# VH-VL binders against f1rd40r3617to3795: the designs that were tried, part 38

Target 1, 179 residues: f1rd40r3617to3795
Amino acid sequence: FNISVQSGYEAISQELCVVTCLKDLTSVVDIKTSSRPAMIGSLTDGSTETFWESGDEDKNKTKSITISCVKGINASYVSVHVDNSRDIGNKVTSMIFLCGKAVEDLCRIKQIDLDSRHMGWVTSELPGGDHHVIKIELKGPENTLRVRQVKVLGWKEGESIKIAGQISASVAQQKNCEA
Key: E = the ipSAE of ESMFold2; O = the ipSAE of OpenDDE; V2 = 0.75 times the mean of E and O plus 0.25 times the DockQ between their complexes.

## First folded at step 22 (VH-VL; framework fv_dusigitumab)

Design b5 (at its last look DockQ between E and O 0.70; V2 from the best seeds 0.78)
Fold by ESMFold2, look of step 22:
Structure b5 (fold): chain C 179 residues (1-179), chain A 119 residues (1-119), chain B 111 residues (1-111)
Amino acid sequence: as target 1 above (179 residues)
Amino acid sequence: QVQLVQSGAEVKKPGASVKVSCKASGYTFTYYDIHWVRQATGQGLEWMGWMNPYSGDTYYAQKFQGRVTMTRNTSISTAYMELSSLRSEDTAVYYCAREGFDYPYFDYWGQGTTVTVSS
Amino acid sequence: QSVLTQPPSVSAAPGQKVTISCSGSSSNIGDKYVHWYQQLPGTAPKLLIYDNNKRPSGIPDRFSGSKSGTSATLGITGLQTGDEADYYCGTWDSSLSAGVVFGGGTKLTVL
């Protein structure tokens, strides 16, 4: 919010409550696909009318989208848009979300099955902190599949809005690193 | 320290078969596909196919369909490539290579196995 | 006869910059990740660059990769005599015999 620059203000000292506004960070992360990286732009263009379609370099293999965040990027959610009602020969029926600080440290944080008519976003909450690697494993009944969008929501260090207040205790979130 | 250690050199007659081994260490063997690539003397690299050590699934380059078999023994972390009906043009150094993260690039290579086919 | 075309040789003096090109098509470089391998005399190939422009750990930053359209380029600055080697580009090709393809190789000579 606006702050007067003429004089400081007189206020009792309060523990500063950090309120972060989630932003779309998709344009500042690195995205790798298991096939057809030339189509990555269709994942990040903000349109559910375009798609990434897997290629033959991952035929008969698990397909994946991997997102790498640099230091200072706090990814809080990752979302994947799939439209099995339009992508009849390219359906996605399973997603596994993995997260870690490096590719060799990935552990499973969520698995979801999608029905053959699913249309919409699938979202996973991410562990706290920065510079995560996030992998989304995708499966379907065909040799190819389509994903229409990917979004990463979170905040950048130095872009938080701070508001005075008190923070109540929160429940701890547990990781699940294995199936 | 990822290592891929291959079996020793082989001399074969035309029409015979050769089986090259590739023992992996320093990582979880079943997590990464193994590819095979060969190189004739003074020539470039030629891809032969891949094998998934977890499932045993394979994919062979068309040129080698019907002559190549790629297998593994997970209990000793070893991949194998067998090439049958050998011809003199199969004389080459044969490499195993580990597929990198989620794409067919090769981040670690075996030392190579020389196979000579002559009468 | 290589699907990917590289110059057969390049040369430059120590300390100079050299580039090695790799020309392909829409079925490979135009659609896929490109990788580069160094093969020192008498040794197995070694990964230099993966996913177009990424360096594995232990590869100095004087090695770089880029791609544009259906072509990729390996750049080497601060050339050293230890860089004399054969260099191969590699990628996936989606043509009739889909699979990994390599360029024919480029011999780098440091004079």
Scores: ipSAE 0.776, ipTM 0.889, lowest interface PAE 1.2, mean pLDDT 87
Fold by OpenDDE, look of step 22:
Structure b5 (fold): chain C 179 residues (1-179), chain A 119 residues (1-119), chain B 111 residues (1-111)
Amino acid sequence: as target 1 above (179 residues)
Amino acid sequence: QVQLVQSGAEVKKPGASVKVSCKASGYTFTYYDIHWVRQATGQGLEWMGWMNPYSGDTYYAQKFQGRVTMTRNTSISTAYMELSSLRSEDTAVYYCAREGFDYPYFDYWGQGTTVTVSS
Amino acid sequence: QSVLTQPPSVSAAPGQKVTISCSGSSSNIGDKYVHWYQQLPGTAPKLLIYDNNKRPSGIPDRFSGSKSGTSATLGITGLQTGDEADYYCGTWDSSLSAGVVFGGGTKLTVL
């Protein structure tokens, strides 16, 4: 699975395009769930065939997945994979994305309603700044729901995320004309 | 500074009801569930149930179903626990506790309310 | 009688290390977060460890939590006289009567 993220482009020269590439930070963040934490591994195993299923701990409550970033980690996007077509009786019909510096100061940044047949990734862009906590609130028509995967994209401080990209077609063409 | 301040000690007769209050401060009252836990003298902790201050939703331990009612007044950030048909074995210190972030652990506790049931 | 089993008491001298065990089953500790509470004499319980091994602010690193299988352990290093208290483990139990459950408590005496 690849999440296509439009990254920033910087032109160092007329001949080279530098692309800012985000990294998968899922393995370096802390993940907490509102129930059945033993299944958290299924959220990050890279497979949509496994899942986290909410349990009794959050029965009749809003379900949630909380991501905490350590210092030096800058999250730019969070993605959640849901398959309502397969997860009959465990559907997700609402996602609310919240973020902030601390769990006490979370702000809602996105709300999405899902249809009963939704299958795929739901992505939220995260605001810039020192946002260390991301919370996804989940609701469905049943007492339990399932989430298949969670992914966090961003960058680590001190690491270069700029890579040499391709020569622009226009520059290539110009070179060819000058040759 | 998060604080939970409970009402004072109660002495009740068997068959009576008791209502304990828990006033919250230092945080947004409606954002966190309130749990109630009791402790008989020299005994361990016993969970009674939770109440969501925003919705008013409740979930009670099976042992107390039919006898316990958990409510709240959001205008004064106060939770209430009423226990009816009191028995001598209900003599205990009753605690309100705030549920922590996203899971049933208790990060702040009231000071406790002693309820004595005696003839 | 408690759903979770703790030793009734433990003791050690100042500066020593102690461990308190909490044993449960697959319906509780097995797939749940475990939490620990400290209760000083005559006071309300205080959160000591949450989510198996996390410390709230203000709790020194002398306190640690771990979980394996259906058991959890509280560790206290550099024991101090002020650590003398009752310690309770707690978690959620997924049974017909689902809810929060506690251990029977462990009395820690500092010799």
Scores: ipSAE 0.841, ipTM 0.906, lowest interface PAE 0.7, mean pLDDT 92
ESMFold2 (binder alone), look of step 22: mean pLDDT 93; pTM 0.951

Design b6 (at its last look DockQ between E and O 0.65; V2 from the best seeds 0.67)
Fold by OpenDDE, look of step 22:
Structure b6 (fold): chain C 179 residues (1-179), chain A 119 residues (1-119), chain B 111 residues (1-111)
Amino acid sequence: as target 1 above (179 residues)
Amino acid sequence: QVQLVQSGAEVKKPGASVKVSCKASGYTFTRYDIHWVRQATGQGLEWMGWMNPYSGDTYYAQKFQGRVTMTRNTSISTAYMELSSLRSEDTAVYYCAREGFDYPYFDYWGQGTTVTVSS
Amino acid sequence: QSVLTQPPSVSAAPGQKVTISCSGSSSNIGDKYVYWYQQLPGTAPKLLIYDNNKRPSGIPDRFSGSKSGTSATLGITGLQTGDEADYYCGTWDSSLSAGVVFGGGTKLTVL
């Protein structure tokens, strides 16, 4: 599953649209879980067939996934994949997205309740800025829960995320009319 | 600045109870779990249990089940640990510790409270 | 006795490197984060390493942590006299249901 997010257009000319394309930054961020860190690899392996399952360390607590961005990394979106239909006894029914400059100063940016049969990606937009710490707090009806994938989309400083787009239909039409 | 300040030293008779306080400051008290760890003289660290200051939920080590009670007063950001039916083996320095951002490390510790149990 | 096993003592001269081992099992170190604490004489423990290999603010890079299998290791380079202390590893043990566990502690002597 590929997530592509178009962050915007810039019209360089009447004939060409430039698209800002976000990159997958998951491989360059640090990921921590509230339990069973050995399973973190399952969150970023590109497969929804594997999963992270919370352990005994947080069985009576809120489960969490924490993403830390290094300098020069600008995260724009975070996405979490869950499959409550398959993960019987390990369902996620609530997600809270928090973001900040440091772990001590996190602000809630999104909260979502999930259906007991929810399958798919849950995405939160992140505020702009450098050195984001992103925390996803997870709750479910049982002592343990499962998360299948985590993705971070954004851009690296110094790298161009603008790509040449297609000629707009309107411009193409105009050219045709002038020809 | 995060600080945990504990009550003073205690001397107790066998069979008595002791209640140690831990006053937290420099952070939101209800956002971090408080653990209690003791250390007998010349011995290692022994975990006793933890309390959630928000909900009041407690979880004790099996060794102390039935003898330990952890409570809090949120209005004064203070956690308490009471140990009953004291024995000579309970002589130790007792520490409160704040659980960190993620479980189960302790990022801040109280200065310790010496509890002496002697006949 | 202690769920996690540490050597009771280690020693080295100033400037040298020392390592302190922490051995556990699959129910604790095997799939959990390991933490290290430094306890100077007559003081409360201080967090030294968290999440296997991360240093809190203020902890110099002379201190390092690593984990492999069911064992963890604390490394100290450029040993200083001020490093003389007791060192404890800690983690969670699943077999105890709700159980933070510590190693027996290692006394580090700077010769």
Scores: ipSAE 0.678, ipTM 0.844, lowest interface PAE 0.9, mean pLDDT 91
Fold by ESMFold2, look of step 22:
Order: structure tokens, then C-alpha cells, then sequence
Structure b6 (fold): chain C 179 residues (1-179), chain A 119 residues (1-119), chain B 111 residues (1-111)
């Protein structure tokens, strides 16, 4: 999906504030999987009918999807689509979201358990700051699991509008824009 | 500074066992799997298996199943590989290697331990 | 007879470019990440390329990796005498005895 948010405000002589313009960044981030990287295209093709299925290189290990952002890319949300109602032998029952500046320094930000019939998106808001790496750890009851989509929403440096003063959250959310 | 320091060279008779140690430093030992790889003189690299230092879980290459045991002592950040029923064909340099981030590739290697099996 | 096939040797003059091939199958290179290791004489292997085409910190950009179909290639430009070494490709193979596999190695001679 694309979500674009832009808030406008007439500039005044006080300190500038920055309004974040959100967009779908999935095509401009690097995605690594813990197994079967040949199937990564199924995570980013915009379809919940295709899937990445984990392989035997992580069979007895925690499965993961790692997203790396180049300089100037700021991820705000990450979403993962799972369909346990369809993926009977490949269910995902646990997701842990981590982020940080490097793979060696990741902090857990959200953990969620999914029931055996879950179908849909699981979304984590990412904390503000200069993070470059997002990791999703995945577990399920079988040796393999499936994920059907990954989306990254955020903003690029240089796509923000600087305006003076303080803006209420409702005013900031009224407008949408595309980068 | 990641470092893997292995035990010294061993000379063994056929039928004996050898246990090679690999002491890790400069990182959190339990966060990365340890693999073992050997190399006979003038030959290529041969993978033997992996061990997860957190859980103690192991996975052995089929060729070594039944002869290899990989263990660890987390209190001293040390991994071990024991190979039993030694044959002359087991003469090789044995390496421990740290698995890279979330995939079985090796970003740091020990210096190697020469094991010689001779009658 | 390794699962991954590399030429046993390659050579080129200083300053030239060389490529080292690694041929596999759909159960390994076609489906998995490929890695390259350099082994200088008398030393342990060292990681040169990870995730098909990425360089670890400290590896100069004259080393490159690529993958197409079931084959991978290591490229080395600006050859130096210090590049004389054995080079191994490696990956995961998901055939019956799943595990890490290496190519047989390629000896690079700079002449």
C-alpha cells in the first residue's frame, strides 16, 4: 500500500518544524531472509497470493526477515502479511519486531502472538531516531513457515516540509501527499 | 574485536577420539552459531555441522553423523568438537567458524587445529 | 567431485582482471545466498563476499560478486601479487543431505 501524509502550515518567524511525508518505501530498501532468498520477490510484489516459504537452512532455527535502509531513508512502519487459514502446514504464530542502527545492536520493540487462523497484516510502528535496520523474527509450529507480503512505510530525507511553529496532530494529518 | 582461538595440534592413533576447543571473545557467544569445517592437506573445505551455543542444539553433516559431537561451555565462551573412531582420512586442519548474521556463512574463523592420525 | 564446480586454477598478470566461476544447481546457488572466501597460504579462510554481491568492511571494491541462475562469479580487478590464494565459493545445499557446501577451490596465480 501507499500512504502519503503531508501537513501544510504557513511559515512564521519562530523555529521551523518538520512535517513527515510518508510513502511506501518497500522498493527502495534491502530485504534479506534467513532462508530461500530466491523467493524474496514474493514479499515485495504487492500480492498476498504469492509467498516466501522458509527453507531448510533455518529449519531448526528462528526465521527472520531483515530490512536495511540506506542513508536518507527513514522507516516509520513495517507491516507483515500472514495467512494461517490458507498456509495450513506453514503457519506463523509469533512475530518479534526489532530495530537499531546495526544488526549487532537491535532492540526488541514489539512481540505479538498469532492464533492458528490469523489472516491479515501485522504492523509495528518504529521508534523515532536514526535506525537503519529492522528485523522481524518469526516462529511457527512447523519446520517451515510462510509470509505473503512485507511493506515498509516511511519518508525520505528531503521530502519533508519545514514550517514554523507548532502544529496540532489533527491539522498535520488532514493532508496527503506523494513523494 | 571478534576472535576465535583454538586448541593446539593433536596426534592420534586410528580408532581414538580427538576433542578440539574454540574459545570465543569480542562478542556475545550465545548469539551466533558455531560451525566446524575441516581441510585435509592440499584439499578443499569440508563442512562438518553447526552448534547453537544458546540452546546446545546441533546439526551434523551426514558424513559425520554418529562420529561427531559438538558441545559448548557458555560460562567460558568455548565451543567443542569431538570426532571419534579416527581414521587416517581424518588427518586435516579443523576450523571453528562463526555463523554470520541470520545465514550460514562464516564471517570469522579460528586459526585452525591440525589433527594428525597415524599408526 | 564437489557439489559446486570451480575451475582448479586461473592466472593473470598484475593489474589485470580475473573472474572465478562457481557452478551449482537449483538446490543451492539457484535458491540460496552465495559467499566467497579467500585463503592465503598457511592461513584460515577469510570472507570476501556475502549475500551474493556484498563486501564486508575492509574488503576493497576491486573484489566483486554476482549471481545468475545457478552460477556465481567472483571478480577481481587490479590484480596484485598479494591476491595469490585459493578462492572458495560456498552456499547452502538443500538436496537429500542438506548443509553447507563449498566449491573445490580455485588457485589464483598472479604472473
Amino acid sequence: as target 1 above (179 residues)
Amino acid sequence: QVQLVQSGAEVKKPGASVKVSCKASGYTFTRYDIHWVRQATGQGLEWMGWMNPYSGDTYYAQKFQGRVTMTRNTSISTAYMELSSLRSEDTAVYYCAREGFDYPYFDYWGQGTTVTVSS
Amino acid sequence: QSVLTQPPSVSAAPGQKVTISCSGSSSNIGDKYVYWYQQLPGTAPKLLIYDNNKRPSGIPDRFSGSKSGTSATLGITGLQTGDEADYYCGTWDSSLSAGVVFGGGTKLTVL
Scores: ipSAE 0.682, ipTM 0.850, lowest interface PAE 1.7, mean pLDDT 87
ESMFold2 (binder alone), look of step 22: mean pLDDT 92; pTM 0.936

## First folded at step 23 (VH-VL; framework fv_dusigitumab)

Design j1 (at its last read DockQ between E and O 0.66; V2 from the best seeds 0.83)
Fold by OpenDDE, last read:
Structure j1 (fold): chain C 179 residues (1-179), chain A 119 residues (1-119), chain B 111 residues (1-111)
Amino acid sequence: as target 1 above (179 residues)
Amino acid sequence: QVQLVQSGAEVKKPGASVKVSCKASGYTFTSYDIHWVRQATGQGLEWMGWMNPYSGDTYYAQKFQGRVTMTRNTSISTAYMELSSLRSEDTAVYYCAREGFDYPYFDYWGQGTTVTVSS
Amino acid sequence: QSVLTQPPSVSAAPGQKVTISCSGSSSNIGDKYVHWYQQLPGTAPKLLIYDNYKRPSGIPDRFSGSKSGTSATLGITGLQTGDEADYYCGTWDSSLSSGVVFGGGTKLTVL
């Protein structure tokens, strides 16, 4: 499946333009949260109007979203959408991306600080390889925080994919429509 | 292999304090929270709280607040649980347990420490 | 008395299937992950199922977990005599006193 152009396309195109030819693998990965797993559906429903809000399980702890790829799934990019301008009292000010082949072997690959009004996608490129575990550690100034979407882009083993460089949003949209 | 080895059985009088130790091995001690759970004879499991070995942060069940103290010595990978003002109702087997990956489930348990409170 | 409700006992013959239920509310099972522990007589609890349905290494696929609404279920197929034990469900409760809560435990007897 290609990147959806119906919701958040502009934000996605700006952050994910280098992976226009990759597939959206979000629906075929396992997602775990450090709290309130009942809200995980909001992370993958394709809408930035819904959200996952951390709960009591990870109060006074680092919050996390963990993505596990099944066999044959190769994740190339992970993208997280937050809206600190709307989520007053639930802001995300720090994201750490970790990845590895197993939960015991996670390595930090990216760290980013977000301002108090950040709205949009934060994307991390993932190292090549099979059977990725991706963990996003999240921190904010309050006991709770909100994440609105998670997206995983990559390819399935055995499928031929065209990996293009950075392209304009218009070209990306065209390719998505033709796929 | 991950192991949690607890201190030996304790016999205490009412009003006294007991401190149980839990030595961890086979993993990075500071990377996982340690929880304490007790079980009275023939009864179910009762959660007491958690301690973060890295920061020393703790969170106690409301029932035990003011009476329980969870600490650690990182140099010897050992967690401690001290319960004060002991009562007969505190007679139980006390377990330390390692928190699993990114959620409060317990993937490894100590062998348990029997604490008997009697006059 | 326990926040989570389990049947006090279940029994079945070797080779049969048995299920153990765990009933809670929206403040716990309905919103959180459920875990299951096996406690053999005279031993410490052992993790059996975590995150609703996941098995830790070493746990055979005869054991399964599921969750629906505010209830969880542990399934055991191909019952063996060695499965005779107490089984506890556990989760996090976000009520007035938030924390880990357990069911009352279920004694499984292999007939």
Scores: ipSAE 0.910, ipTM 0.948, lowest interface PAE 0.5, mean pLDDT 92
Fold by ESMFold2, last read:
Structure j1 (fold): chain C 179 residues (1-179), chain A 119 residues (1-119), chain B 111 residues (1-111)
Amino acid sequence: as target 1 above (179 residues)
Amino acid sequence: QVQLVQSGAEVKKPGASVKVSCKASGYTFTSYDIHWVRQATGQGLEWMGWMNPYSGDTYYAQKFQGRVTMTRNTSISTAYMELSSLRSEDTAVYYCAREGFDYPYFDYWGQGTTVTVSS
Amino acid sequence: QSVLTQPPSVSAAPGQKVTISCSGSSSNIGDKYVHWYQQLPGTAPKLLIYDNYKRPSGIPDRFSGSKSGTSATLGITGLQTGDEADYYCGTWDSSLSSGVVFGGGTKLTVL
């Protein structure tokens, strides 16, 4: 029994270490905004000091950030950074995360309300699989709002990863998890 | 299959009004804004405004303020554009166009309705 | 007067490449997505490129789009006689009144 647990832990720890060491895929996904796409670089530059601010082409409808993954890109988590303490006239007070294989079949997977003083990341776990479309619907009390960063974590199918030769029969794309 | 089918050609006198219909099929009508665009003979495209079929909200290009009305009937998935106080300069082909996903680009267009304004 | 400026015409031989430019300002192309429409003679416009570079289903990859600063470019390679059409850029403009604006159109002739 205790030997089984040790063996299971070692195998599970290797697989979980590889699985939990997800890659930042933000640079290899397509990101669309409902307005001012020229500011998308502020979402992906790795800085919470820059921002994307929504613009008038969204016609004051729900603001959105849509992330599209090509075949072979397995997004596992999406995270959005908002700072209502700095963005006083551009707050985000509601986020809805939707996911599907195409924009026509998006389903809500998470809905959260944010404090008017919220500062930090909001993260949604995504369903398993590749080729996701993820839409983040954003609402706030003003006509415009700001988002400071977006991150997508996951793994690439078919990538030759540097692991200690560990490949489980069920997951050939697992990556080594080293800090 | 997404399709926008417009009403037939119209001949009008100056000072009259015209109402063009645009029947949508193959998608959820209330989920996508409808825009109207016109094109005079031998000329470019001229945007007239948009209408949100869910809410009925509209926005009209400044050139058409006071003369254009955009409406819909959601039970028959049909959008309408009415242009009043017609002038000969309003002679054009009028298109309805469906707004694409979360941004005002036009992924499907009606076949166009020719409106001729002459005395 | 078109808010977006395109050359009135371009031409090239079958199999060649052509580009069509679209010049705007910071209130439109510099800040917004740019789209391209093809209008074959006697027909309604058809979407060719949206969101600067994306191709809708059914548009071959010899059509491409890009933008830099306040200008956008439609590229067409492997020209075919069936590509003879008018081509329009379109975008959102946030200046005096907000709304959709188009370029004046470019007539492509395949010789």
Scores: ipSAE 0.867, ipTM 0.927, lowest interface PAE 0.7, mean pLDDT 88
ESMFold2, look of step 23: ipSAE 0.838; ipTM 0.913
ESMFold2 (binder alone), look of step 23: mean pLDDT 93; pTM 0.950
OpenDDE, look of step 23: ipSAE 0.878; ipTM 0.929
ESMFold2, fold request of step 24: ipSAE 0.835, 0.796, 0.828; ipTM 0.913, 0.895, 0.910
ESMFold2 (binder alone), fold request of step 24: mean pLDDT 93, 93, 93; pTM 0.949, 0.948, 0.949
OpenDDE, fold request of step 24: ipSAE 0.905, 0.902, 0.906; ipTM 0.946, 0.946, 0.944
ESMFold2, last read: ipSAE 0.828, 0.829; ipTM 0.910, 0.908
ESMFold2 (binder alone), last read: mean pLDDT 93, 92, 93; pTM 0.950, 0.945, 0.950
OpenDDE, last read: ipSAE 0.907, 0.904; ipTM 0.944, 0.945

Design j2 (at its last look DockQ between E and O 0.73; V2 from the best seeds 0.82)
Fold by ESMFold2, look of step 23:
Structure j2 (fold): chain C 179 residues (1-179), chain A 119 residues (1-119), chain B 111 residues (1-111)
Amino acid sequence: as target 1 above (179 residues)
Amino acid sequence: QVQLVQSGAEVKKPGASVKVSCKASGYTFTRYDIHWVRQATGQGLEWMGWMNPYSGDTYYAQKFQGRVTMTRNTSISTAYMELSSLRSEDTAVYYCAREGFDYPYFDYWGQGTTVTVSS
Amino acid sequence: QSVLTQPPSVSAAPGQKVTISCSGSSSNIGDKYVHWYQQLPGTAPKLLIYDNYKRPSGIPDRFSGSKSGTSATLGITGLQTGDEADYYCGTWDSSLSAGVVFGGGTKLTVL
């Protein structure tokens, strides 16, 4: 980049951008459901053709999926796939996302109502940092409901991709980061 | 810390009723269901049902349906279990227990209340 | 006759390892979380293991839980005299009388 750049300013004029690509962290987080935990594999298998269906442990109660991250796991987004067009008797019409460092500290970060024909992902951005507990509260018009997939995106401490920055000014280029 | 403190022992005649109290402290009372579990002398644990302190909703084990009533007073963080039409086989220690995080496991238990039913 | 079957008793010497089984069905252990409770003589039950294998704060790692199919197992290593207690598995059962069920209990004797 800089032809004949003076060595005396090399540490200051040198732009290094350490960026982290978002990864699918779903396999390294703990996932708990309010019922029928035997079906958790259907939430995490990467398929929207399988489902978790709530059971009678939480009949007439708010259903939930809770994701717990250990230290060093920086979850940035959580996404939930619901298909009310296929799951006609098991619809999800309300989601509340809560986040905190412990279950005692959960605070609401997003609430959304879903159309009775909703098909697709619902995503919540998470607060910065690691070691989150994320709770997704789910409601629907029936005693049971279905969720087809859950994804957690973020990065693990100590994993990063370094990309070239650009110098802006005379011969400088725009600083940019790419995954 | 989380604590559940129950009312004292009771002696009853067959056909009477008993009401056991369970006072909660150290947490937000309305956030966790309260379950009731009993244990006859030298026997195992028997689940009786749950009560949601926020809504007052209940769910009773079939064996006790029609004889048990579970209630609460949120102003004093207290749950109650009333068992009517007592029989001698209802002689047991009665426990209140707090439901754990979003699943029916019991992370805190009261000390137990002995109810004796005898003629 | 509990819906969850446990051996009525088990014994081992101090320092040894013991396992306690809990056998159920697809309507309970096969589909639901399994929990374990310790009841020391003259006391209320205490949570020992929840959600199949998790330990609450204050429970040492010599206590462990596992589940396979319709059966669950509590493991205790480094047995101490203070471990003499009754041990109960518990879970949700989705049969006609849906609700919480416990095993019949296992009395552990440390000889």
Scores: ipSAE 0.821, ipTM 0.904, lowest interface PAE 1.0, mean pLDDT 87
Fold by OpenDDE, look of step 23:
Structure j2 (fold): chain C 179 residues (1-179), chain A 119 residues (1-119), chain B 111 residues (1-111)
Amino acid sequence: as target 1 above (179 residues)
Amino acid sequence: QVQLVQSGAEVKKPGASVKVSCKASGYTFTRYDIHWVRQATGQGLEWMGWMNPYSGDTYYAQKFQGRVTMTRNTSISTAYMELSSLRSEDTAVYYCAREGFDYPYFDYWGQGTTVTVSS
Amino acid sequence: QSVLTQPPSVSAAPGQKVTISCSGSSSNIGDKYVHWYQQLPGTAPKLLIYDNYKRPSGIPDRFSGSKSGTSATLGITGLQTGDEADYYCGTWDSSLSAGVVFGGGTKLTVL
C-alpha cells in the first residue's frame, strides 16, 4: 500500500463540499530522533533513496522521531515512509503515533503493525486543537531500524487554505491516497 | 517537582563493596532511565552506566564491567548502584541522574554521595 | 584523557561574552546530540543545554549552544559573577563499547 503524500485535502463542510488544501510543513517543524541525529536530513530531503538509521543511543530501546511545531503551525497529518523490502536487517514492524501539548504529556492516537514486506507511507491524522508535539515510536525485530521519509501536512495560521473546487469527501479521500 | 535524593557518605576499605541508593520523586519512576556518574576530587565527570527502572535492563561502561551492579525497587521509586572490589581510585562523589526525553542527556541530578576508600 | 576535548580554563569580565569549545570525532559529536552541564562549586552538575542548542526551562537566553562538524560550542553573554563554575560537554560515543562521554571540563573565572 503506497501513498504519495505531496498535498492533502480536507472537507470543511459536508453540505457545501468545501475543500481545504493542506501545505507541506516539514521544513518549518523541528525534528528530533532518539539516535544519530546527523541523519535527520535524510528524513526530509524528499528522497526515499536515503534514510535515517537508528544507532547505539537507542539500542535495546524504543526508537522515536519527535516533531515539534512552533506557534502558528497547525499539523493535520503526519506521514512516515518505510521500506522493509529494502531494509532487510533494519525493518520496522510497529508504529505508534502520539501527540500532545508537551513532550511529557502525550496521548496515543494511532497504532499500526507492519508486515515484513511493507513498503510505503503510513499516515496518521492528528486531532484538532493545540497539539504542538508529535511523536512516532518505532519498533522492529532487529537492534536497528530505518525510516526513509517523514512528512507533515497542515496549515499556517493566517493563511487561507480554502480552494475553489468542490470535491466530494469520497473523491477527496481518494485523491489523498493517490497523491 | 522532580527530585533525586541519594544516600549518605560512605567510608570503605579496599576490597569492600558499597551500595548507593537514589530515591526518585515528582515523576513516574518507571518512565525514565537512571544513569550513574562519578567524579573524583578535582577531576571531571565519568559515566558508569544506566538502568531502565521498568524492565531492569542495564548497560555498564566497560571500565566497570564485572564490578558494578545497578538495580531498582519500583515500589519505593529507588535506584541502587553497587560497586565491588573497591580501590583507592574509586574514591569519588557518585551521582544518579535522570535521562531526559528520548535521548541520553541528564535533566535532573542527585545531590551526590561521597565514597571514600582508604586503608 | 577525556574523549572530548575542552579548554581547561577561560576567563572574562562581567558583562562580556565567552565561548567554550568542545572537540570530538565522527564517532561522537559528529553524529550525536551534544549537551552541556554547569557545575557550581561544591554542587551537583546542572543541565544547561541539551540537543545541541535547546535550553531547559529556567535557563536564561544568555546561554547558547551550537554544533558544527565534530565540534560544539557553548556561548555565554552578559557574563555574571554567578556564572563562575565548571562546564562540561557530553555526548554519546559509538567507538569503544558505546556510552556517554564527557569533556574534561572548563573552569570559567569571572574577573
Scores: ipSAE 0.887, ipTM 0.935, lowest interface PAE 0.5, mean pLDDT 92
ESMFold2 (binder alone), look of step 23: mean pLDDT 93; pTM 0.949

